# VHH binders against c4kar8: the designs that were tried, part 90

Target 1, 263 residues: c4kar8
Amino acid sequence: MAELSTPSPASPAPLDGGRGDELEKFTLRGARQILQLLQDLITHRGLITAHTGGGHSFMTAVLKVDEERGRVVLDPSPDPQANRRALAAPRLTCVTQLDGIRIQFPLVGLGEGQDKGRPALFAPLPAEMLRLQRREFYRLQVPLAHELSCLLKAEDLARKPVEVSARVIDIGAGGVAVVVPTGAAEFVIGGTLPACRLALPDGEPIELDLEVRNLNRQTQRNGTEQLRVGLRFAALPRAADTRIQRYIFKTERALNAKARGGL
Below, E stands for the ipSAE of ESMFold2; O stands for the ipSAE of OpenDDE; V2 stands for 0.75 times the mean of E and O plus 0.25 times the DockQ between their complexes.

## First folded at step 3 (VHH)

Design e54 (framework vhh_vobarilizumab_d1)
Fold by ESMFold2-Fast, scan of step 3:
Structure e54 (fold): chain B 263 residues (1-263), chain A 124 residues (1-124)
Amino acid sequence: as target 1 above (263 residues)
Amino acid sequence: EVQLVESGGGLVQPGGSLRLSCAASGSIFSINAMAWYRQAPGKGRELVAGITSGGSTSYADSVKGRFTISRDNAKNTLYLQMNSLRPEDTAVYYCARGFEDWDTELYGDSFDPWGQGTLVTVSS
């Protein structure tokens, strides 16, 4: 069952609450710890995927924590439909990554209004925040400058073979998340895409089989929708695993060196 | 983004002690699990010790009872107190972000160092 399973490393899909006993050691419940973590998301400009249910999500961010009113202030989507879905949802499940640590928390009682003359979404402070620093949950957000792509071998609506060049938006030890052009191919959760080719910046493309784990229509901060496909690495060869880990390490190291002011 | 700078290495005689420090920049150190790794000349990296954000510790069998890992969240600093040093402890020591399941050594290859490390030499 999903409640007994960890989320796919190829997707930011929420963890189900049925594993409460196993997840308790990773759960923050202290008010000060929750406030500090939310402030860290603000300080590090953390992008949050807010799941509204029905396979829909939108990108948001915490703009501020209003301690006096006990609320978080969130960046609304420029897409009115995404905001309407969020406001109609009984619960948002917010998933983000802070310094390689997966952060997940619920928001209940979402409302809309204004913050200093700008549209904003408001919710009460979460009573708990889950933080997981497990290898299978680690996701590197791929820099746009790297132009990482994966050539997917899939089928169209008529079950004809098609090749789709998909942009890799995040990568981890167990898989990738890609964005797929609208109408380019059909995906079935649990289906296998054979002989796909993952192109890393250095060396030949890696040929591998990918399992479709998640499908999500995601409304971007600019208001456009994209299909995000979570893909698990099947039977990954040791050499390929080494190259992927090396890419993740080198990219994080380069980003950290840049933050150090050009060391 | 976390930046890590190791210091405190040096030359010490067998049976001596050293205290290594790892200075982290950024406000998120307190929520990170942290680890010390070492790499001796011509050998692979070895996990030495780890500490969770809550302060739970774990040690490699080779250093258990001799080394102590600790953290100071107010100073964003990780420490490794090394006692009863042996020639076999000679290595470059690295601090790195850890994972919550590092204590099983399942993900040894997943803890890549972010700093240049600090050299510890144990000899007469």
Scores: ipSAE 0.000, ipTM 0.283, lowest interface PAE 11.2, mean pLDDT 78

Design e55 (framework vhh_vobarilizumab_d1)
Fold by ESMFold2-Fast, scan of step 3:
Structure e55 (fold): chain B 263 residues (1-263), chain A 124 residues (1-124)
Amino acid sequence: as target 1 above (263 residues)
Amino acid sequence: EVQLVESGGGLVQPGGSLRLSCAASGSYFSINAMAWYRQAPGKGRELVAGITSGGSTSYADSVKGRFTISRDNAKNTLYLQMNSLRPEDTAVYYCARGFEDYSTELWGDSFDPWGQGTLVTVSS
């Protein structure tokens, strides 16, 4: 069963409490700002995870903004079931990153049709978009070339210990998101995976305990499903924390340099 | 602007039950992940229970088996059913919205409470 725990010293601090409207500070409601941000996602070829509810999502992208009809055009999934879930959902929660900044927006009233003779999904322009420009919410999208992996110590369906090599898709100060092969292990939200091994490109694997925070079955652009697992660093030795932060900083700097006209 | 209004707190004897409610208004994306926090006199805030938009739940060890979190998305309302209450459950309980992102940082420790809270006192 899933269990909440007090954050460890290595975890990001909780958001400021009290009466405030912290999310309002990061919410874009102006039509020009929303149009510009959607256009930036198109220009940067930002991949979007569209959550359809029930732990399901699919990978999509904004193909265009149809300002004349007041709608966004999205790339449909090659999996018909993913499209059916999306069309049946009262809302899609769309999550993406731009330059490490988390962007989230709802889409309501999803429909299907054709755009320039090709299948497409469309929805009215969102009335608001969340852009979380705060350091503690930063997630480095791990380059595929780094082949970053984490060896998870988990249990299978029969509660037998198994080791699963999982690809790290993003990493931050407080944890990692990994892709686990379907059926490779059973995960319980709030459960602890002890003595896992995070393999960074330089040096020995980092041994650490991970807490399962989230589970999501994601349909990829090629129609295959993968299990995405969000994992919190339950405790981080100082040396491990330093190595992770150094990797994030170096990789972010290198990616930013390439984006601005390196290679 | 999203508003959260907690209600249902009160004085109850040990072993008793209370049901807390949180009514959400404002933006439609406020029905993302939701949570209940509590703050006991002289202590820091503790995350009690969380629920995703899809209904997956998580609980603090201190309340597991005694409390049940649930949501009614049609009513934009979050609930906490509290059974077998103990003196150590005495606290102001707050409703909070979390970000639903499959990210570890935003699930359990990055909720922002916007309500005034509702006081629960468990006393003989």
Scores: ipSAE 0.013, ipTM 0.326, lowest interface PAE 8.1, mean pLDDT 78

Design e6 (framework vhh_7pa5_2)
Fold by OpenDDE, second read of step 4:
Structure e6 (fold): chain B 263 residues (1-263), chain A 125 residues (1-125)
Amino acid sequence: as target 1 above (263 residues)
Amino acid sequence: QVQLVESGGGMVQPGGSLRLSCAASGFTFDDYAMSWVRRAPGKGPEWVSTISWSGDSTSYADSVKGRFTISRDNAKNTLYLQMNSLKPEDTALYYCAVSYKTGYYFSDTPEYDYWGQGTQVTVSS
């Protein structure tokens, strides 16, 4: 009687967020730690964005952690189409935050059912949860008045070089997020954009290499589609790093002062 | 630190009205679009409404269109949701949320960066 070795569940693909080695320090793999973090999400009523791929996502929340069955219970989307996409997806990428810390975790093997007579989604407990605690991953939301921009050196669908002026929407020590019109260029996750120019208010643009880390399509009210591109600083000179850190610090201080009723 | 504090929830009869408020702090409120999201028992979170940073543009879910009105007072760092003609299906925990990392987008399924503790709205006879 040959013991059919149940194939070890394929390790979920590493979360695309950063160089694997740096992210490992922030990755929880302990069962107790994962359970605790999921419980904390329940306690704090954390909203979760679950990405199903193809630029689609839906909002969910952890309803329950079933330790006995080794599964997490999620709220289904009110949109039946979103649920269908979720169930068809080989993997969900769940993104949330707790106390300002970004949390990301994969779910695989999603199923639907009922919990206490209510529709629910079920998945095995995540094998890992990424908790981004480091300031390097902190992203300052750029005030609109600052009008930060980044000149992206990219390629179009024909691999023709194009330059795209992108608005910077957030900035951190590790990178920037920008918005571009859909179709302005082709971006590939993991791809490098060389010799880009980041414009800060305090002086001349910073020339730097950027790595594409995230792509999100969004639609504006007017029906215009935009692409949010998360970019990592691939090679940042020390002087540039200092300027970026200074900008972030000054801007944070100003935002906090304003929030407190200061001028 | 970014804080969002919802208030104004309660119990009302069908056809009644409520006005929700969200006090925002810890960021430049008037630089970002704000949203309401609700979570009903047995249903996942549902986008309700979004308002632009200036207040000039608003968007609503079809389920609340014509009944709900989103507004903001940037001088007070406060977001509002006027809810009229309430229905039992509007029963939910209502969250104030901001997705400032994505800029000012109108999406029914954005990635939100911050949200409050929520305020409970219960519509029952």
Scores: ipSAE 0.278, ipTM 0.708, lowest interface PAE 1.6, mean pLDDT 84
Fold by ESMFold2-Fast, scan of step 3:
Structure e6 (fold): chain B 263 residues (1-263), chain A 125 residues (1-125)
Amino acid sequence: as target 1 above (263 residues)
Amino acid sequence: QVQLVESGGGMVQPGGSLRLSCAASGFTFDDYAMSWVRRAPGKGPEWVSTISWSGDSTSYADSVKGRFTISRDNAKNTLYLQMNSLKPEDTALYYCAVSYKTGYYFSDTPEYDYWGQGTQVTVSS
């Protein structure tokens, strides 16, 4: 399935690692793997957003990997202030995408100089690179017309069992984000909601256990408050995984077709 | 423009204490859950703790339960991590983090996550 990709002037921020052990399995530490991934970024001329801190970032690219000296050569910013901020930063967090794969890596010890007579930035090779496969981590924004819901088994403020039908606002291979009215149920970060029921368009509701990962407050346009609850699939049977991914692929395909069939 | 600025790190002896702070700006701080994530030398990033938007719900990694306390002051747009009974294995760069999309672990959408610059904690005798 082709992912809808639109060039954006905005660059993605560094990944939130709400559970650091989850990201370890996607972290490359082998020198050969790191060199290959950096070479792929060069070959595809991937644009990199380098975050320098204080909300500052600039666009760069890997121009060359100097294996002999163990360093990368980066394209400096045309903005001298951005380059000065980068050189002053204790580290850069570099974020890019390649063929729908999110790539993130740190650079420490940034220096400036020249490469073959041209201004350049230099840094030691990163000791690690995060590589997240897009399809596995893709989050589908659920169309309102689909009215996708998840029946949550939770507790109210008095710790009594309650069932809440929550609207699913996004869905991926690893979980769902839902919205519920403030006060409908009490959620505890790290808590498990057992035997919840996810209603997909085709077939019976899927019974699954959900772990609360995140809990944000959101104010609707009419002024009412709601909670946005991030829920991880605690254990997902293969049949359920297949149905969820089928829904995601079909919906994304339909959205892509609709976008191309515009006015 | 989202800004997260950590401070309070330093060098302490085993059994010591430190209090980390994260000054947040550029978003409605009191509407979002906040997290601490650490990166130890030679190891991958490790989630440490999360606190809900209101401060009423907190969760901790098993390695820090009973020793660390996450808190927030929504009036000051500040996140805290009180670290007690520090051990050499707590040596790491500590990051403040926020996610604008709940449960979000990959971003190629217009909404973005942000990590701060980190503050170094070294526990050594």
Scores: ipSAE 0.318, ipTM 0.713, lowest interface PAE 3.2, mean pLDDT 79

Design e7 (framework vhh_7pa5_2)
Fold by ESMFold2-Fast, scan of step 3:
Parts: C-alpha cells; structure tokens; sequence
Structure e7 (fold): chain B 263 residues (1-263), chain A 125 residues (1-125)
C-alpha cells in the first residue's frame, strides 16, 4: 500500500519541502517583485535566519540591494565560525517574515568583502522568493492511528445525493486531503460539497463546506483503485479553526517531542 | 498585521533575575504554541522554552531547566519568561516567536512563522 511508504523519522526535510505545485502560486519570480520585496525587508528592518545546512544557522539582515551589480548585501555574523560555514555552504536558505507573512529565499555564491568600509556578505540576487503565510501552506500528515474521517455530502454518477465516509490523510489550516473508493461518488474540480462533517479526536464533528481543488487516482497493492481528493475549507467559523489548529499543533508537538526526546 | 513586542531585558549581575514580556497582536493568541528563542553573541539561534496554547504544557532547553519559567496570559495576549539565577552564558537577544513545529518527516529544529524584534539581556559583573 502506497500510503504505508513513509520516510525514516530520522530523515531531515528541508524548510522549502518538495511541494513545487503547491508552492508555485506563492513563488515570486519577476525581477521587479523580487527587488521590491528585498527593499521592503530593508525598510522594515526584518530579521533573517540564514540556514547554512547541517542544522547550522545565523541571524542576518539585508543591508542593501545593489541593482547595478545584481547582488544583495547582508550583515555578517559576529561569529567568525558562522561566517566560515556560510561561505563554505553550497547555498543559504534565508527565512524571515514581513507583516506576519513568511518569506523564504535561496542565496547561492556567497562571498565576503566590504561595503563602504564595513564588513559585508554578498550574493547574487535570488531568482525566486517564496511569500506565504505558513498556516495556509502547511499540511500535517495524519497518523493512521488517529483514524481521522470526514463525511462527505456528494453526488453519485446519476447526480443523486450520497454520503461518503472518507479517511483524512493530511490536514492544514486551509483544507484536508481525503481518500475515497473509486466510483463511490463523482467529484468535479471547483465543485462545492456543502455541510460535510469533519471528525476530530475529542469533540463533536465539525460541519463545514468544502471545495474540490484537486483529484488524483492511486492504486493499492491488491489492484483496488482509490481517489485522493484535495478539499479547501470554503468558510470556517473561528471555533472550528481553533479546534483544527489545536489538533495540528498538538500532534506536531507530540511527533517532534518523540523524535527529539522531549520538547 | 501580526506584531510581537518584547520588553523587560536589561543588564543584571550573575545570580540576578529578570522577567521578559511579549505583547502579541494581529492573530488569535490562544490558538498557538509560543516560544522564547535567544541569540547569544557569536552563536546561532537557540530555542529556550515553549508553552502550549492553553498553558497546560511547557518545555525547556536543558541549559535553562530549573532556572527559567515560561507562562502566558491569554486574556492579555501576553507571553512571559521569568529568568532566575542568571549566568553570563544567558547573555543574548531574546525573541518571542509563534511556534509551528514540523513533524517527524521534517527538520527537528523548530520552525517559526512570526518573530518579534527582540529584547537584550546582558549578564555581567
């Protein structure tokens, strides 16, 4: 079963993940947009965490954008070892926030020198910058043991109402992904499923409207096909949002505590 | 707009105490885990402490266990860090951060969505 193929708990995953399609809509690639965003970071004095790999990072800030030379100027760390790690790294992953929105971008080809007599780090302008609110992006992979389900109000192939109990495989602030047997109901991208019921541990099911965002067919080892359905929360009351976020944070904290031996 | 404003830092002698505060606005404070993170001169960021959305669960870095206490007042949207028995090694810029931990398939290092501006703590004789 494909759903049982999981990476090792000890495997590190990058901050930028492997979610190209989901992140693409939040990725800025226009030169003007990139320059404007970098300038906004300077104006708002944004603190940047620069990850050099191997669990190492240092605090920096954008001091200047040199448009003529096509480079950014960064504040070096007061720690010489952090600067040496940064210069030796094949890339930096820079993470910051602006008005509560997460901003992430890579820097490749880091060098050191001086800018008008002050020590500085230099790198070519990034080709892309990610701009998103983390809560809207992140998806918790639901542990199989939690047996999370969502009762879907859908239509069959004859356009008649049907109720389908679907297993929730991932959940985020913006929606869920579920698995249903192929042929149990008809789903159309952009279609709305009203008054569905999401069952979380500890409490009454949450009634909510879901919008179909994507469909993907998957085959189990026994040859049985299942349909993976990506669903967006169309409108979410504050109380429902609170319960979903509590479940996500509590589950993530428990998983991280087990991995690290206490958090 | 999310804002986190730290205060309460200062200069103190070894063995002294300080209480840090973080005033939060622009988000539903009682829905989030909150953390204190510090950056010492010449070091990268170090996680110090985390508290659950309700305040019923806390955790601490080994370097501060028994000396620091994290707490929150959800009615006032404020996070606190009571620091006792301060050591020169506690000298750092202290940040309030909204915690969003990654799962087992991600980095073990906590990832944060929002950061404050920081408040400086200096412990010296």
Amino acid sequence: as target 1 above (263 residues)
Amino acid sequence: QVQLVESGGGMVQPGGSLRLSCAASGFTFDDYYMSWVRRAPGKGPEWVSTISWSGDSTSYADSVKGRFTISRDNAKNTLYLQMNSLKPEDTALYYCAVSYKTGLYFSSTPEYDYWGQGTQVTVSS
Scores: ipSAE 0.000, ipTM 0.143, lowest interface PAE 15.9, mean pLDDT 76

Design e8 (framework vhh_7pa5_2)
Fold by ESMFold2-Fast, scan of step 3:
Structure e8 (fold): chain B 263 residues (1-263), chain A 125 residues (1-125)
Amino acid sequence: as target 1 above (263 residues)
Amino acid sequence: QVQLVESGGGMVQPGGSLRLSCAASGFTFDDYAMSWVRRAPGKGPEWVSTISWSGDYTSYADSVKGRFTISRDNAKNTLYLQMNSLKPEDTALYYCAVSYKTGLYFSSTPEYDYWGQGTQVTVSS
């Protein structure tokens, strides 16, 4: 019985051969879309794992897009052997992620040369790019009237335990984004906050472990600084998943009804 | 290629029942909400029902509420619609649909992907 294998957004391994037609809806073929996605990879300094075949790969990045010549410029490997394998390969399979979304694209016709006097690898722009969106990136913006909060168990700047009540600004199947006052606690990307308590409308708070995924400092219009923290649900119990789904489902339904009624 | 293949339609008399099935492939089925949408000849698409990605939450158009039941089997990548107390106005081509962008968006006229030929339901005396 063959299982349908879907790679995680963070997985460096390429998709299995023979799945191309099944993923057609997730494949970008428009020149403008491809150029924009490549530019997004440059802007976010996205690291790319380039698979050269035979179990070999190297780490690279898109340095620039040369639209006039229809080429992408890649950072060569510091390992000369990896560059030789890449140049000999009939195809490079490039795998990366952007905000947790898996991106995969082929490069054919790789060449070597110089860009502004430095060694570089060149390839024609890909004709297609795969962009796999998962449900964990769907975000419901939490209505202010719901006053949804999450009690975070974190550490202060002196590494002492503190509890911070954070306002939930968005919620999805994979996590929440919260706002905390600057200085209330220290957060480290990849760090785990155990036994936090998510307070949904109606019912007891949900106890869950959260992983810090991103941090963004925001200055409010009144001049105060707040920290936006993106948090992933770790090992979410079925009962908790069910309650979160119910909240998202009912809230989205109510918002859609309100939008139709103009109320 | 993302594909949705509908089956189970047919001809029934008013008050009869039918069970529709939709076989899904080419995407992670249990990550997305699924919907049934119908189209009568000469009319635009009408949303019928939606089910959440877990199967725990459902919604229905007022015209079918209490008569139709949507369900899913995530282990089999299959969506179902149990239709009871069928009326002549239920006559339409039925499509299963997915929005890969949101998965949870509910609307009377949502933007969906329709794949396959659909399955014809005809209710007549």
Scores: ipSAE 0.000, ipTM 0.298, lowest interface PAE 12.6, mean pLDDT 77

Design e9 (framework vhh_7pa5_2)
Fold by ESMFold2-Fast, scan of step 3:
Structure e9 (fold): chain B 263 residues (1-263), chain A 125 residues (1-125)
Amino acid sequence: as target 1 above (263 residues)
Amino acid sequence: QVQLVESGGGMVQPGGSLRLSCAASGFTFDDYAMSWVRRAPGKGPEWVSTIYSSGDYTSYADSVKGRFTISRDNAKNTLYLQMNSLKPEDTALYYCAVSYKTGLYFSSTPEYDYWGQGTQVTVSS
């Protein structure tokens, strides 16, 4: 079945919920599993996009799990209107990623208060969390307008060092897919490209070691050959990981808002 | 800049067939997964089918599985939907959409980058 390797848009569910059986394999319902996953999000400082409905969302994080009171503590938005929308929403849908795995969970009964003298949002622990372990899920297709690039440090056919600016077509927590002109550089599956530079819209390029995972040569309709290269982040500093996740979630939010406006 | 133009709709009797086409321009077609979405009068949008950028993976709504086939021709920047064994319930405006991989399980409606203008399919006796 290819359905689990190619994420499908939400479809209207018949009475049984459509793909409920396939999603059930990835649904955590045990209290200890839920607590552990929430703690993992805290430990890894995972950025969460919280959807409040009506095309609105804000970026948050789990600050604390209060096991005694059975609730999570969330970082409020710096935008007071986003916080008001969240508090008014009947349900918050939280979406994040951990090591390229999509995590999604509902929060119901959001309230506000203080945690150690600072504003905070509180919600009861979720009764279930979705953890999609298929790495083919939930990679961001990079919008054409972003012109995202990665400067690759590779070798030519004569094994001389070359630098190639490659267009990023796909990005996730575990890596990127890029396009380079055929013949610009030689790539070997399993080979490491040291000190490459990923340009994101906010801030300086991120210096990364990238491992070549796959290669696909395509002849475009104009006769130009392009090489598509799948690259894994070999070692990712936390600051770089945070910036990449922030870009992904911010871009997903903007794309979601644009799509809702088009309907 | 980005333009999606659907065609191939029309009126058919139950059990008939139609092939829809979507001509894409203004973007690198080969880089994106593509979807068909339909909207019947008085109902919300219903996702019908998606095909991955390479064409290697496809998925279908349960209501059309076994009857519809999605395909693409990357050399022509064209998306297709072959519809067989059409039923009155398939009557809808069909849209070509450029999809992205997030929002799939929390939204009651599909979320996409761009939509076409749609092509009308009417199945009646």
Scores: ipSAE 0.000, ipTM 0.115, lowest interface PAE 15.6, mean pLDDT 74

## First folded at step 5 (VHH)

Design g1 (framework vhh_7pa5_2; at its last look DockQ between E and O 0.25; V2 from the best seeds 0.00; counts 0 for: pae E 3.0 > 2)
Fold by ESMFold2, look of step 5:
Structure g1 (fold): chain B 263 residues (1-263), chain A 125 residues (1-125)
Amino acid sequence: as target 1 above (263 residues)
Amino acid sequence: QVQLVESGGGMVQPGGSLRLSCAASGFTFSSYAMSWVRRAPGKGPEWVSTISGSGGSTSYADSVKGRFTISRDNAKNTLYLQMNSLKPEDTALYYCAKESEFYGTELYDSPFDYWGQGTQVTVSS
């Protein structure tokens, strides 16, 4: 799956100027959370790529966080030219990964100085850090053989409670899409379905609240009408998230191994 | 879970040789490029060498070309660095690092997603 690649000072051109809005939900802005994440990078000896602009970058590491002065302290590059570019840059874009999680943060106001008699780079603590788990955007197409289902607690046309067992057709960290027969219940975009039950193979169903995000009426080949309902997880508990991610990872790995021939 | 364990470091005289090893587990080793990165005390990380997943392509920092040789044994899930003609400036903690699964997909690349704890190489009289 991997191609040959090497560390490089060049960076690619921007992919999408509107991506910042999509990434807001993965952005840490709390001072305590930022401090903890920087300390985790120190503890794990994080290898950081600092991009200085113009396609240039250098490798660095966080040496310490100076809480009293509100600054982060970085290793300078062994390459003096890289250090000069960093000090001249209006900002550094620092990227790394910690246990496969992408971490990105800007540093502005970079300065040169000494730490314990050795050269170091200094900057104010970042106001934000991006912590991106790509799998949180991913939607697994659920294999038909798994017969995954979600019990929906909805209402009929007369506003009376009904329970609808819906087949799950895709699942991701943020929600599911299900199909139901047309007329099985009334769904309203923006409506909340409390105490639904998502059935995963590895234990008891997960009880959670769902929000209706989209509705699409579809005609099957046999002429039967069905409704595709896009549902967002409201306030997903961490234990439930773990079970969902485990199911997605295990299923995706199994599907890819069969398609490619396992190694 | 991905694990990388370096070994083979030690103290040698200038002009000496060492062979570093990195035992890899928790991923399909042959699918990813692997690198050696070193960090001298009081200095930032420096890329040393990279080898492709198949082993067919290698690259080196100018400071080590002709002296160091990167290799891999995909049957044993092991990465190597043969270090010859060692100099005092080669003194560092040497890490093996795994190519990121998503390298090249973002504007600001992060080439590694996992690395080991490192093995110390000290070159002095």
Scores: ipSAE 0.396, ipTM 0.781, lowest interface PAE 3.0, mean pLDDT 82
Fold by OpenDDE, look of step 5:
Structure g1 (fold): chain B 263 residues (1-263), chain A 125 residues (1-125)
Amino acid sequence: as target 1 above (263 residues)
Amino acid sequence: QVQLVESGGGMVQPGGSLRLSCAASGFTFSSYAMSWVRRAPGKGPEWVSTISGSGGSTSYADSVKGRFTISRDNAKNTLYLQMNSLKPEDTALYYCAKESEFYGTELYDSPFDYWGQGTQVTVSS
């Protein structure tokens, strides 16, 4: 009776080591800078999404920075289950935006308590905070009229190779979001889809490798379930990058012209 | 620059009604879904409602379903929240929030990229 070793849940993929060098320039490690940024989040009443792992998250906000104790105070979730998950998580990944800049920071050692007689979450100050400017993460919402598609080379439940034509809903320098029918293929976060084909209106499809970064199931009004897949360009040739950037620029310009009342 | 300015908050008795407004600027308003989020003292932010860019689709938290109505006027770049049958537990700072363009494309993401300063709603006898 061979004990089928249940595959250990894939540890959340470390923040991609290859981006490490590129991200370092955007990473704040100075205590004063971190404190200031946290204070700015308080001042601007920042809505923070705290990720607890396993695809779970809750909305929070920084209530206070306690410099003397070296801790940050957060609002607890109104959902007790979310708080339990947060407390059980080895790490929270907090994501927010301030003035169009994406901010990401880890919190480790989360505890619960009270601040001024109200429930609160406590964590040591983050050791680092990532600030990413919009330009690098800008994604164009693809107009319906353009009907960009991406041919995904994936696998089904039986690990049989399948090709899925996916509609591109947004595109940026770093990747695409696509919509696929539910059940069309099996996707694994962190998995690579090799030799996919991105169809742009300006010529032949671009062959590229895609990394699955996110999966989101959406139910449409008609009751049909769709899967939104966030995909990163894993290996993008320079020529392909140029084409993508050109498309984005051209499309943005066209959209802006229409918005300004230009026929 | 993106700006969201909430208004319409105030004090009301239980069972009363309020209508919140959010004036949006600095982006193509009709191209983005918009949401209301509220933050009560001692409670973290809570999603209240979302409306699609076209206004054709709406969603509500269970706590407000049947009582609140989200709407928008794209010609005026304005988001609304009609709140009826208000309860003390509805007391909160209400934020207008713009849905993020990139939501769902990253492992770690935020549903909102911009929000206002909020408008205070107080429901008390």
Scores: ipSAE 0.821, ipTM 0.943, lowest interface PAE 0.6, mean pLDDT 87
ESMFold2 (binder alone), look of step 5: mean pLDDT 81; pTM 0.800

